VHH binders against q9y6x5. Designs and how they scored, part 288

Target 1, 379 residues: q9y6x5
Amino acid sequence: LPPKLLLVSFDGFRADYLKNYEFPHLQNFIKEGVLVEHVKNVFITKTFPNHYSIVTGLYEESHGIVANSMYDAVTKKHFSDSNDKDPFWWNEAVPIWVTNQLQENRSSAAAMWPGTDVPIHDTISSYFMNYNSSVSFEERLNNITMWLNNSNPPVTFATLYWEEPDASGHKYGPEDKENMSRVLKKIDDLIGDLVQRLKMLGLWENLNVIITSDHGMTQCSQDRLINLDSCIDHSYYTLIDLSPVAAILPKINRTEVYNKLKNCSPHMNVYLKEDIPNRFYYQHNDRIQPIILVADEGWTIVLNESSQKLGDHGYDNSLPSMHPFLAAHGPAFHKGYKHSTINIVDIYPMMCHILGLKPHPNNGTFGHTKCLLVDQWCI
Short names: E, the ipSAE of ESMFold2; O, the ipSAE of OpenDDE; V2, 0.75 times the mean of E and O plus 0.25 times the DockQ between their complexes.

## First folded at step 14 (VHH)

Design ga122 (framework vhh_8dlx_2)
Fold by ESMFold2-Fast, scan of step 14:
Structure ga122 (fold): chain B 379 residues (1-379), chain A 119 residues (1-119)
Amino acid sequence: as target 1 above (379 residues)
Amino acid sequence: EVQLVESGGGVVQPGRSLRLSCAASGFTVSSNWMGWVRQAPGKGLEWIGDIYSGGSRFYNPSLKSLVTISRDDSTNTLYLQMNSLRAEDTAIYYCATGKDYWSLAFDIWGKGTLVTVSS
């Protein structure tokens, strides 16, 4: 019978939460599986970019989802909001559910993972839910477990996305131990419910399950604001994205806009597109704007206003606070193995290997994840 | 000793609603999964639904529109709300749980409460 894989994301689950809070259900999952303590995500460390990197194995400049708010200078299209279902935005890469359906006679199932309610290269997940944040975790799980039992053709790849702890991380900030303890306990309980449901349905022993996240969270403050209006007038540029990475489209000479911004704040780096650090892999795409502003960790870029965000993400991907973790359990994975770090783009070729799929060209390195897998040698 | 005590059964007229209670002692309802199962006269056990420690609820698809499972963690009590009762709903109703969070089986049962739907 073909291998099956369920990929679960808890948005904004910072890796070091595992060390600062109790997760009895997740710890039991890890005890009989594998843990990668840090996953180095792609820049920018935002939801849509990193979720698409997980399922394509590509940097943002290559897969085209370069931010949660985008403008394409060639076509003059705007990514209007998180509900934009124009395939144009997603067609620069082939996500794993498309590969799964096209290479093998297999089905894919999706509960809310970014991009799964959009036809990509004229292919949509065989079973999916239109994105709606009001749909409960149990309804998403019920649909996924129901679809995993479909056999003609079999569902071999399934995704499940949950918005927490990101929403609460923004509202309370990661340093609010009282509120974050409550939120993270609820997430651990949902992980427990997931495992118990899979066991009750007889799926647990033969299903590969990956639990991961797209990014972390860092503490913000009203004392750490960068007021862009103090440095440049609105008439000089169009703002495509604001914080903590601002995407600036100049209305006048690019050099003049750059000169007004370059010394704006000691807590913000200003880059012309060609000067963006190579290590970010954030340069070679028409959706990356001519000037990019990168705030230092915990700093918020504003337009002469306060910010109510007590936590945020999007910062430099070298920051440990921006890193999620990866835990996995199932027949493909070792039991009780702990690994320090992988790159988020490495998840895609590992998943292709587990499913027996030929990966599309990608930026991941299979060798980085081989120590997690029972059928590989850790050399 | 873990005990489950069902209550709220009795004779009800067709079309009416009824709420059954299950009082738990010897463990905390929020720390374990719990479910409801019924047995009609001369029939086998029929699963109604489960509530897991985190609050996630799963129902028998045949009954989903007719029943709601809930719990009150402060009183350590599980509930089954039933609407639009029919003669076919006449059964002994049991609450049940596993011996621990990880148990796959209904290891611990109450003695049941009889619901009779008749005029």
Scores: ipSAE 0.013, ipTM 0.513, lowest interface PAE 8.8, mean pLDDT 90

Design ga123 (framework vhh_8dlx_2)
Fold by ESMFold2-Fast, scan of step 14:
Structure ga123 (fold): chain B 379 residues (1-379), chain A 119 residues (1-119)
Amino acid sequence: as target 1 above (379 residues)
Amino acid sequence: EVQLVESGGGVVQPGRSLRLSCAASGFTVSSNWMGWVRQAPGKGLEWIGDIYSGGSRFYNPSLKSLVTISRDDSTNTLYLQMNSLRAEDTAIYYCATGKDYLSLAFDIWGKGTLVTVSS
């Protein structure tokens, strides 16, 4: 009867961790499924923007979640993690759970995926958990599998979000082999638990499962800081977002602010909004500020202070260190197939195809993912 | 030689707590799914709960508030903590492991340990 899909995200799972660490459970999942080695995410390479791009198929300038901290020039509203429940910020796009509920009279379930505890276009996920980082992976999995088995109308689309390895990547840095080995082994064990639970409940053979992430992680250092206070006085601007992409709202002449910043550091690019590279697809939205600063990989922008982060993300999306991977298993997917790269916006139309949904207009290209699918031919 | 040996059963009064142990030999408990099931006299098997290799625990909803499953990987031992015991909890308690994706073995069971709840 209706196909089912579970979308799982491990925040900050850098693609090349797969080459540098052992993942026996994930490797068994891939052996009988598909692997996309690199997923080219959207700019900026941050959690909220990329998670929303996965479920909408849109670039950040189109879906409106352009950073984890935002200011809207038209309405004068401010966004931060503490006030993300305002539908205003999320209403510029239609996420897949809304499409799923409205087109097919099906249910959606969510364990902590960004945006799923907010009514978007007056529609909230049929079953959801209010975001709380203290809730265990086990409890999230218990709720998702209960909803997949015991729902009417049936849950056909489910999401599960986990904060690691991102939290540890920030704390230790991705080059800390000892700590990252421990963290990544724990994640692999959780993937093993996920597969075992689905098998025990009789879901495994008929459920499509995607395991992916929103971005990677790069090593930072106290030796790679850009002190913004050495470039410009606080009286000249309002800071909307800091690092590694700074969003600058000038309080004085924009040209003067730009001139003070443009040659401040050889490790930072300074853009007037209209000069932001087209390849970023990061220009056409009122929430993108008049001046954007983009730090080079591994460099941290600070305000006359040291940084506590040993790892970070948000950098140029062309950097391999910013790329996650995608693995999938289930009746829709080939077995033992490996693919080099897709765009993160391509995930949405692929998921719509698997579920039999008509995609809302999006920036993804179905052709990029068709080689993963058993009902498609690829060139 | 793969073996599961339950212990800790016996006669216990209503309202008390009891902790059962399951010692595993010939395989590593932390690398396998482990669970507890019980069988009351003249009744069928009733699933209590599981702990998976990564540590995730899943319980029978009717028993969740009354039981806790844990393991000690260093001693290769699985535990079942039971609280507020009632006469209805009188049963033979088994620890078991299920087949996984890589395993060609079917379900492995211990010999069981009898718990009698009476005054």
Scores: ipSAE 0.017, ipTM 0.549, lowest interface PAE 6.9, mean pLDDT 89

Design ga124 (framework vhh_8dlx_2)
Fold by ESMFold2-Fast, scan of step 14:
Structure ga124 (fold): chain B 379 residues (1-379), chain A 119 residues (1-119)
Amino acid sequence: as target 1 above (379 residues)
Amino acid sequence: EVQLVESGGGVVQPGRSLRLSCAASGFTVSSNWMGWVRQAPGKGLEWIGDIYSGGSRFYNPSLKSLVTISRDDSTNTLYLQMNSLRAEDTAIYYCATGKDYHSLAFDIWGKGTLVTVSS
């Protein structure tokens, strides 16, 4: 029978939550599997970009999902809603579920992972759920496990996405120990439910399971606001994305807009597109705007208003607060192994290896993850 | 200047084979991701397949047994071999290249070559 893999994401699960809170179910999962303590995500450290990087192995400039809000200068299209179903936005890369269906006589299944309810290259996940945040974790899990057991061709790749702890991280901030403790305990209970369901259905021993996340979370404050309206009038530009990375489309001369912004705040870096640091790999795509503003960690860009967010992400991907973790269990993985760091783009070629798929060209390095795998020699 | 020029189209009888060529100038085909896409009269674009710089090839599963993509580095040319042609294969065939990612929204396209399958 072909290898099977279930990829689970808990949105906004900062790596150091594992050190600061108790996770009995997750720790039992790790004890018999592997843990990567830090995953260095791609810039910008936002949900849609990083979820697509996990399943394509590409930097955002290469896969085309460069933000949660986008404008394409060539086609003049706007991606202003996280529920945008236009395949145009997703077609600059081939996610692993498409590769799984096209290279092998196999099926894919998806519960809410970004992009899985969109036909990409005229291929949609064999089984999927239209995105709806109101659908419970239990319903998502029940569908995934049903599809893993009752499909022909067999489902060999499945994804499961959950919005917490990101939603609570934004609402309470990661430093609110009382509220975050409650939220993270509920997530740990969901992990326990996941393992129990897989065991009850006879899937646990032969299924590879990866639990990961797209980014972390940092504490914000009403004392750390950058008011963009104090720097530049709205008549000079169109705002494509605001905070903490602002995407500016000039309505007048680009140099004039840049000059109005460049000295606006000591807590914000202002880049002309060609001056964006090479280490971000955030430059070579028509959806990246002519001027990009990057707020310092914990600072929020606003338009003459207060922000209700007590936590946020999107910041520099070198920041440990932006990093998630990766835990995995299954026949492909060692038991009781701990690894320090991988890049988020490395997950894709590892998953292709586990599934026996030929990866599309990607920015990941298989060598970075080989120590996790039983069939590899670690150098 | 980067250019792609398709050739080899024409009228062909059902059941026959045909090979299309794509001559590239201004860049090296072996260093780039290359693909073939077609458009039948009154229909949208249909992806045929791709070849990557390292030689990996991926095909539309409905066409995999009927087509082969290859390249000749010495002539800087991409090929599409088609076998067992049917009337529904009548289309304009385009070669295209992109920035090392798989996409139907390629950066550079040729002008296309018409293939007509008729008796």
Scores: ipSAE 0.000, ipTM 0.118, lowest interface PAE 20.4, mean pLDDT 88

Design ga125 (framework vhh_8dlx_2)
Fold by ESMFold2-Fast, scan of step 14:
Structure ga125 (fold): chain B 379 residues (1-379), chain A 119 residues (1-119)
Amino acid sequence: as target 1 above (379 residues)
Amino acid sequence: EVQLVESGGGVVQPGRSLRLSCAASGFTVSSNWMGWVRQAPGKGLEWIGDIYSGGSRFYNPSLKSLVTISRDDSTNTLYLQMNSLRAEDTAIYYCATGKDYESLAFDIWGKGTLVTVSS
């Protein structure tokens, strides 16, 4: 029987929520599976970039989804959440569901994972749902489990995406214990429903399940704003992305724009593209703009206005507040094993190994995930 | 002792709606999955749908557009809302749950409530 894998993402699930709140269903899942306490995500610590890194094993400069809002200087195309269905933006990499469908007689299924409703290299997920945030978790779960149980050729790779706790993290901020406690309890209840549904359908014993996230969340404040209008006039540049990483396209000489911005705020770093720190792996792509502004943790970049966000992400990927976790259960995984840290790009080669797929060249290191797997030694 | 008591059955006209209640004692409805099952005279058991502890609902595809399962955690009560009732909906309706949240079988059943759909 071919191995099967369900990859589940709860957007914006900060790793240390596991230590500060109770998750009885997730803890039961981990007790008979594995937990990676911190996943070091890619920079920028945003939804679209990190979700695509999970399924390609590539840094953003290599897979091309470099932000949630992008501009490609070569083709003059613009990208935003409302215009993200153009395959152009996704074609710089091959995600795992495409490889899964192109090798042997296998199908993929997707409930809302970013990119799965887009034909990438002329291949779309065999079963998918067009993105709609109003679709309930139960409907997404029902479709995924129906496709896992009733498809021919068999669905061997399935994905399930849920927008919480990210939406509430932005609205309330991660320090709002009352609201975050309610939201996180609901997430744990949904994990319980997921496990129960897989058991009821006879899928649980033979299915590998990964529960992870793309990034964390940090507290923001009206007292921590950086007003770009105080430093530079709009006539000097086009704004491609704003906060907490601003992407600046100069309308005049790049050096002049840089000089106006470089001393704008003590809580923001200003980089010419070639000076972006190598550790970010955020330089070698035409969609990365000539000047990048990086706000310090908890600071929001604004244009002469207040911000409604009480929580945000996108900050330096070395910050623990930006890190998600990874939990997994199934025949491929050890039981009761805890691991401290992996890189988010390491998930892809691990998943390829579990599914018996030949991975495309990637930035992940299979050795980093060996201790999670029963068929590997971690001496 | 864990007990389930169904109520709200009776004689209803075709095309009408009816809501059944299931009062639970000896356990908390939100801590376990629960379901509705019916049995028409002379026929086998037919699964209607389940609600899991987290609130996710799953229905028999043949009945999904005609029924809604809900619960009130504050009153420890499970509900089955039925719309557009037909003569073939005449049955004894049972509320059921597993002995614990890991049980995959209906271990605990109510006595049932009779619904008769007639002109």
Scores: ipSAE 0.447, ipTM 0.803, lowest interface PAE 2.8, mean pLDDT 92

Design ga126 (framework vhh_8dlx_2; at its last look DockQ between E and O 0.76; V2 from the best seeds 0.00; counts 0 for: pae E 3.8 > 2)
Fold by OpenDDE, look of step 15:
Structure ga126 (fold): chain B 379 residues (1-379), chain A 119 residues (1-119)
Amino acid sequence: as target 1 above (379 residues)
Amino acid sequence: EVQLVESGGGVVQPGRSLRLSCAASGFTVSSNWMGWVRQAPGKGLEWIGDIYSGGSRFYNPSLKSLVTISRDDSTNTLYLQMNSLRAEDTAIYYCATGKDYDSLAFDIWGKGTLVTVSS
């Protein structure tokens, strides 16, 4: 049988949730498969950038989705979660579902994974759902499993996206044990439903399934705010993205804007584009603005309006609070194996290997995931 | 002992709605895979739909627009709401569950309740 792979993302599932809460279904999934305890995601640690990194194996500077909100100065185009359908933003890379569909006798399916409802390089997923947060998990699951089971040519790669526990993390904060316990229980229940559905359809034994997330969540507070209006007049710049990484487009001399911001807060680093730390791999793209502000963990950048979020993400990708996990099950994976850490870009070459696809040039390292795979030697 | 008891069946006119109940004992409905199946006279068993422990529901595509499955945790009861009933919906309706979470088929059944749709 041709290899098949289902990639599932629960948005904002922080890695240490696995240690602090009970996940009987997920633990069973892990027991019969593999676990990577920590996945180091890409900077900035936001939803669109990291989901695209998973499926391209590229840093944000390379695949071109550098934030959830972007601006291109040449075309004067804007990107946001409500305005993400222009292929212009996605065409700087080739996601795995496109690569998959270009192969003979293969098709791809997607349930609301970022970028899957957009024609990229003139190719759109054979099966997809338009993004709609009101659509239930069961409907998404039903469509994905139907496509995996009944499509011609067969669906060999599918993606499934769910907005929790991210939305709740923002609302309650990750430190709210009562509310987050409830939310995370529901997530585990959905994982149970996923597994059961796959079993019921006879897909479970032959389908490779990856469950992962794009980022974690850190606790925020009204006591940890950085007000930019206290440092610089709003007329001197255009705000492209706000918190916790602000993208600044100066309307006056860049140096003057920088000088006004550089000492704005002891809890915020201010970088000229050329001075952004190399470890972020966040420099070599025109969509990165001339100045970026990076708040410390748990700090929120605001204007005169206060933020109501009790949790947020997007911070330094070296912070454990920003790290998700990866679990996997299927014929390609070992059983009962745990691994400490990988980079999020490492997922792409692994998926390509599983599917027998030639990967595009990427930043991942296949060697980092070899120990997860039954057909590889673990050194 | 695990037991399922269906109720709510009877004679109903075409176009009407009916809600069937399945009272469970000996186990928790919300923790198990539950479903509805029917058998029309002279026909085989037909799957209507099911509800997973996590709450996800799946339906027979031919019946999806006409049926809704729900459960009440407080009363440990499974429900089947049927709308716009037709003569062809005349059948014995069964609620069922799997013996355990890994069951791939219903193996515990109620006695069924008869629904007759006639003018």
Scores: ipSAE 0.830, ipTM 0.927, lowest interface PAE 0.5, mean pLDDT 95
Fold by ESMFold2-Fast, scan of step 14:
Structure ga126 (fold): chain B 379 residues (1-379), chain A 119 residues (1-119)
Amino acid sequence: as target 1 above (379 residues)
Amino acid sequence: EVQLVESGGGVVQPGRSLRLSCAASGFTVSSNWMGWVRQAPGKGLEWIGDIYSGGSRFYNPSLKSLVTISRDDSTNTLYLQMNSLRAEDTAIYYCATGKDYDSLAFDIWGKGTLVTVSS
């Protein structure tokens, strides 16, 4: 009877959406489970970094996925395609599905979670789908539930990733109540379908299910643009990543580039790598560039052009708008318990505990999640 | 009073396609999970597939490539599209739903519509 866990991510699901919109299916899930109202994600508050932090329990400087676009100064490699399958980028950490497969005779299954279609430490998820955004939620759910019910060795860890509400959050912005209400209702309906499918297959009562997200979303505007070209010529630097955290690789003296950028905008902080605030845990990796620009919430960095984005993320991880939530249900979890805040890196050691796995060294603290679990005393 | 009324059955040639309809009254099709079940002469019930309230669809693996379930929420109607019909598809086709979201069995059934596949 090995414990089973399904980890579900709805990309860009801001915690405050739970307070401002109706989620009847998610609320029914929470009534018989647990809710963590805010999850403090890692910096930078972007998709690939935070999804990898969830499954490794590590800060970005430690797991090596430091942005959605990266350059490694030591090897001179570029990560310019979000579908880049070079294990080099992913090999600085051991994600939970690899640990699950290597410590016990168990299988893992994945529907589109970042990194699951890449061999990491020579191990790929036992069952997986190559990333394709066009594949429907129902097809992902059908594959995951089929693998959970019909695998040998048994699938004990499964992941399911969905691109919404992130895509719509970028398009409409989180303040567009009419469009966001429609999008979020559709997500709640998909959560209802997920629960119903697990019940129909006899999986619901014995499966641990976590529903979470990687980050939130904040409102952007054409009135809040930072034009980088107004302060520095392209000949001075190579741009590795743009907005809202710009990664700058100087072509000339770093100090000269820094001095030109320092006074560029009152709505942007400019950091030399060694001056990046310690609280970000975003310094000790060759893929973090010599100069990092961090835009203030709701500001977009551009290169002499407009931005059509009405919502964005990537901002300071202390901002509540950047925080997702975590809801969970299953035999490992209390029923009807609400918790205020955990760190996103705490999810990994909690999941290892549920699955009976020895976690790799990580930045999470098991004590932060103990109160969620039935087999733990909350002290 | 909840009622389901199937229509669209009849005699169909092998290899052809046919779409069945299920008109719902007394409830909203998008508020419940719904499915299609068939019974061939002298055989038991065979599950075809379900559509859940949120629109997710699940099929009997033996039939997945041959059928599509859909619904029109504006007309409160459930559909079953069948392709490449064979003699073995001759059956009474029922649409059905649970009495509530937590019902894992079909509690409410239509009267059925007969599909005969022959030349």
Scores: ipSAE 0.465, ipTM 0.818, lowest interface PAE 2.7, mean pLDDT 92
Fold by ESMFold2, look of step 15:
Structure ga126 (fold): chain B 379 residues (1-379), chain A 119 residues (1-119)
Amino acid sequence: as target 1 above (379 residues)
Amino acid sequence: EVQLVESGGGVVQPGRSLRLSCAASGFTVSSNWMGWVRQAPGKGLEWIGDIYSGGSRFYNPSLKSLVTISRDDSTNTLYLQMNSLRAEDTAIYYCATGKDYDSLAFDIWGKGTLVTVSS
């Protein structure tokens, strides 16, 4: 039946790292497969939202994971990086691993992709690891390859998530060539290990592998701070999320809160929910707060405090610094083909096609990815 | 030019731990696929585990809880740590390296070091 697919994310891998650093192993992977040079991700350009968009093909307003920090006014529920296990948050969409393993004689496996340790629609990945950032890449790779090679029913869809280069990008900033060279060399070495392991297990010939990311990274600075406390008293609002897109729940008259914020900084756009630009597809969900503040690239919203981050993401999804890449190799893909851009939501219908799954309604366009696939005409 | 020399073998008591060393010359351990294989008296070769050039380690499932592979770039040395040794761990232990081109096997082997687990 259908080919197997492994979806890999290296968090925070900015597309232009491929041009500015050397990746002998990743370049060999690309040479024998396909490259999409820029993937236009979804706004807000944050980790949980974009990883869920990859596996659902939906904009954030449609799948309900609208930020890394969220609040639901009706249920009084809070969502955060450390409080993400309630299915309530995830149930507005059906991710691909759920659809896949509900097919007869199929299983799904996951090494820490966001949401895979949550029972979504009462269904959890057939094989999974509970999220723990201390678990090494080698252990994640060991588990995924064991499940791909030795499961009944067979694992036909697997995911693997790694926290770098995002963690180091925040710590050093993308412009720190010395530190980022070291970090990115390590990432490339891990890609080499991945490919070698798949070859050693006899999986390489018939496994489709996608290596991608959720977003990029931009340089921050202590010279580019927006001090929210200088514009508005904390008693006027509840802060749901801070930077670079602040989510503001007014405690008083919304117009008064808006008026105090709208001229706070020339480096920040202030939107009433109904005025959020249509191109963001970021309006039609109750988890999106009545007022959002969108900092300009490289600017940080703070509350009378310094920022210890030298790199950040979450900005406008039109910014090239926010865009990841996508590379793929396997029997479904052409060899040596480069493509300029796709939308991150296009990955889902492509994956469904490769796996022979009927996609749920989604925002992706299969036609955008046809040129990557050997069984399609590029038109 | 390329050479692997194992050391650290000898007679040990059951239940004890032992660390074997593999000194490499003619290449760097940190950039190569390397591993450990053993051969018990009258038996065939048994793969213990390996370390890929990127540092990922893979072990024989039957030995996974008993062994650890590591390397040290400053001394250009590969190590095998063995814990809770048993009589059945008596074997000649080989260090090996291979190219990850199309190869599925180690190309270059050391002469081995004998480990005898006996009271």
Scores: ipSAE 0.325, ipTM 0.748, lowest interface PAE 3.8, mean pLDDT 92
ESMFold2 (binder alone), look of step 15: mean pLDDT 82; pTM 0.825

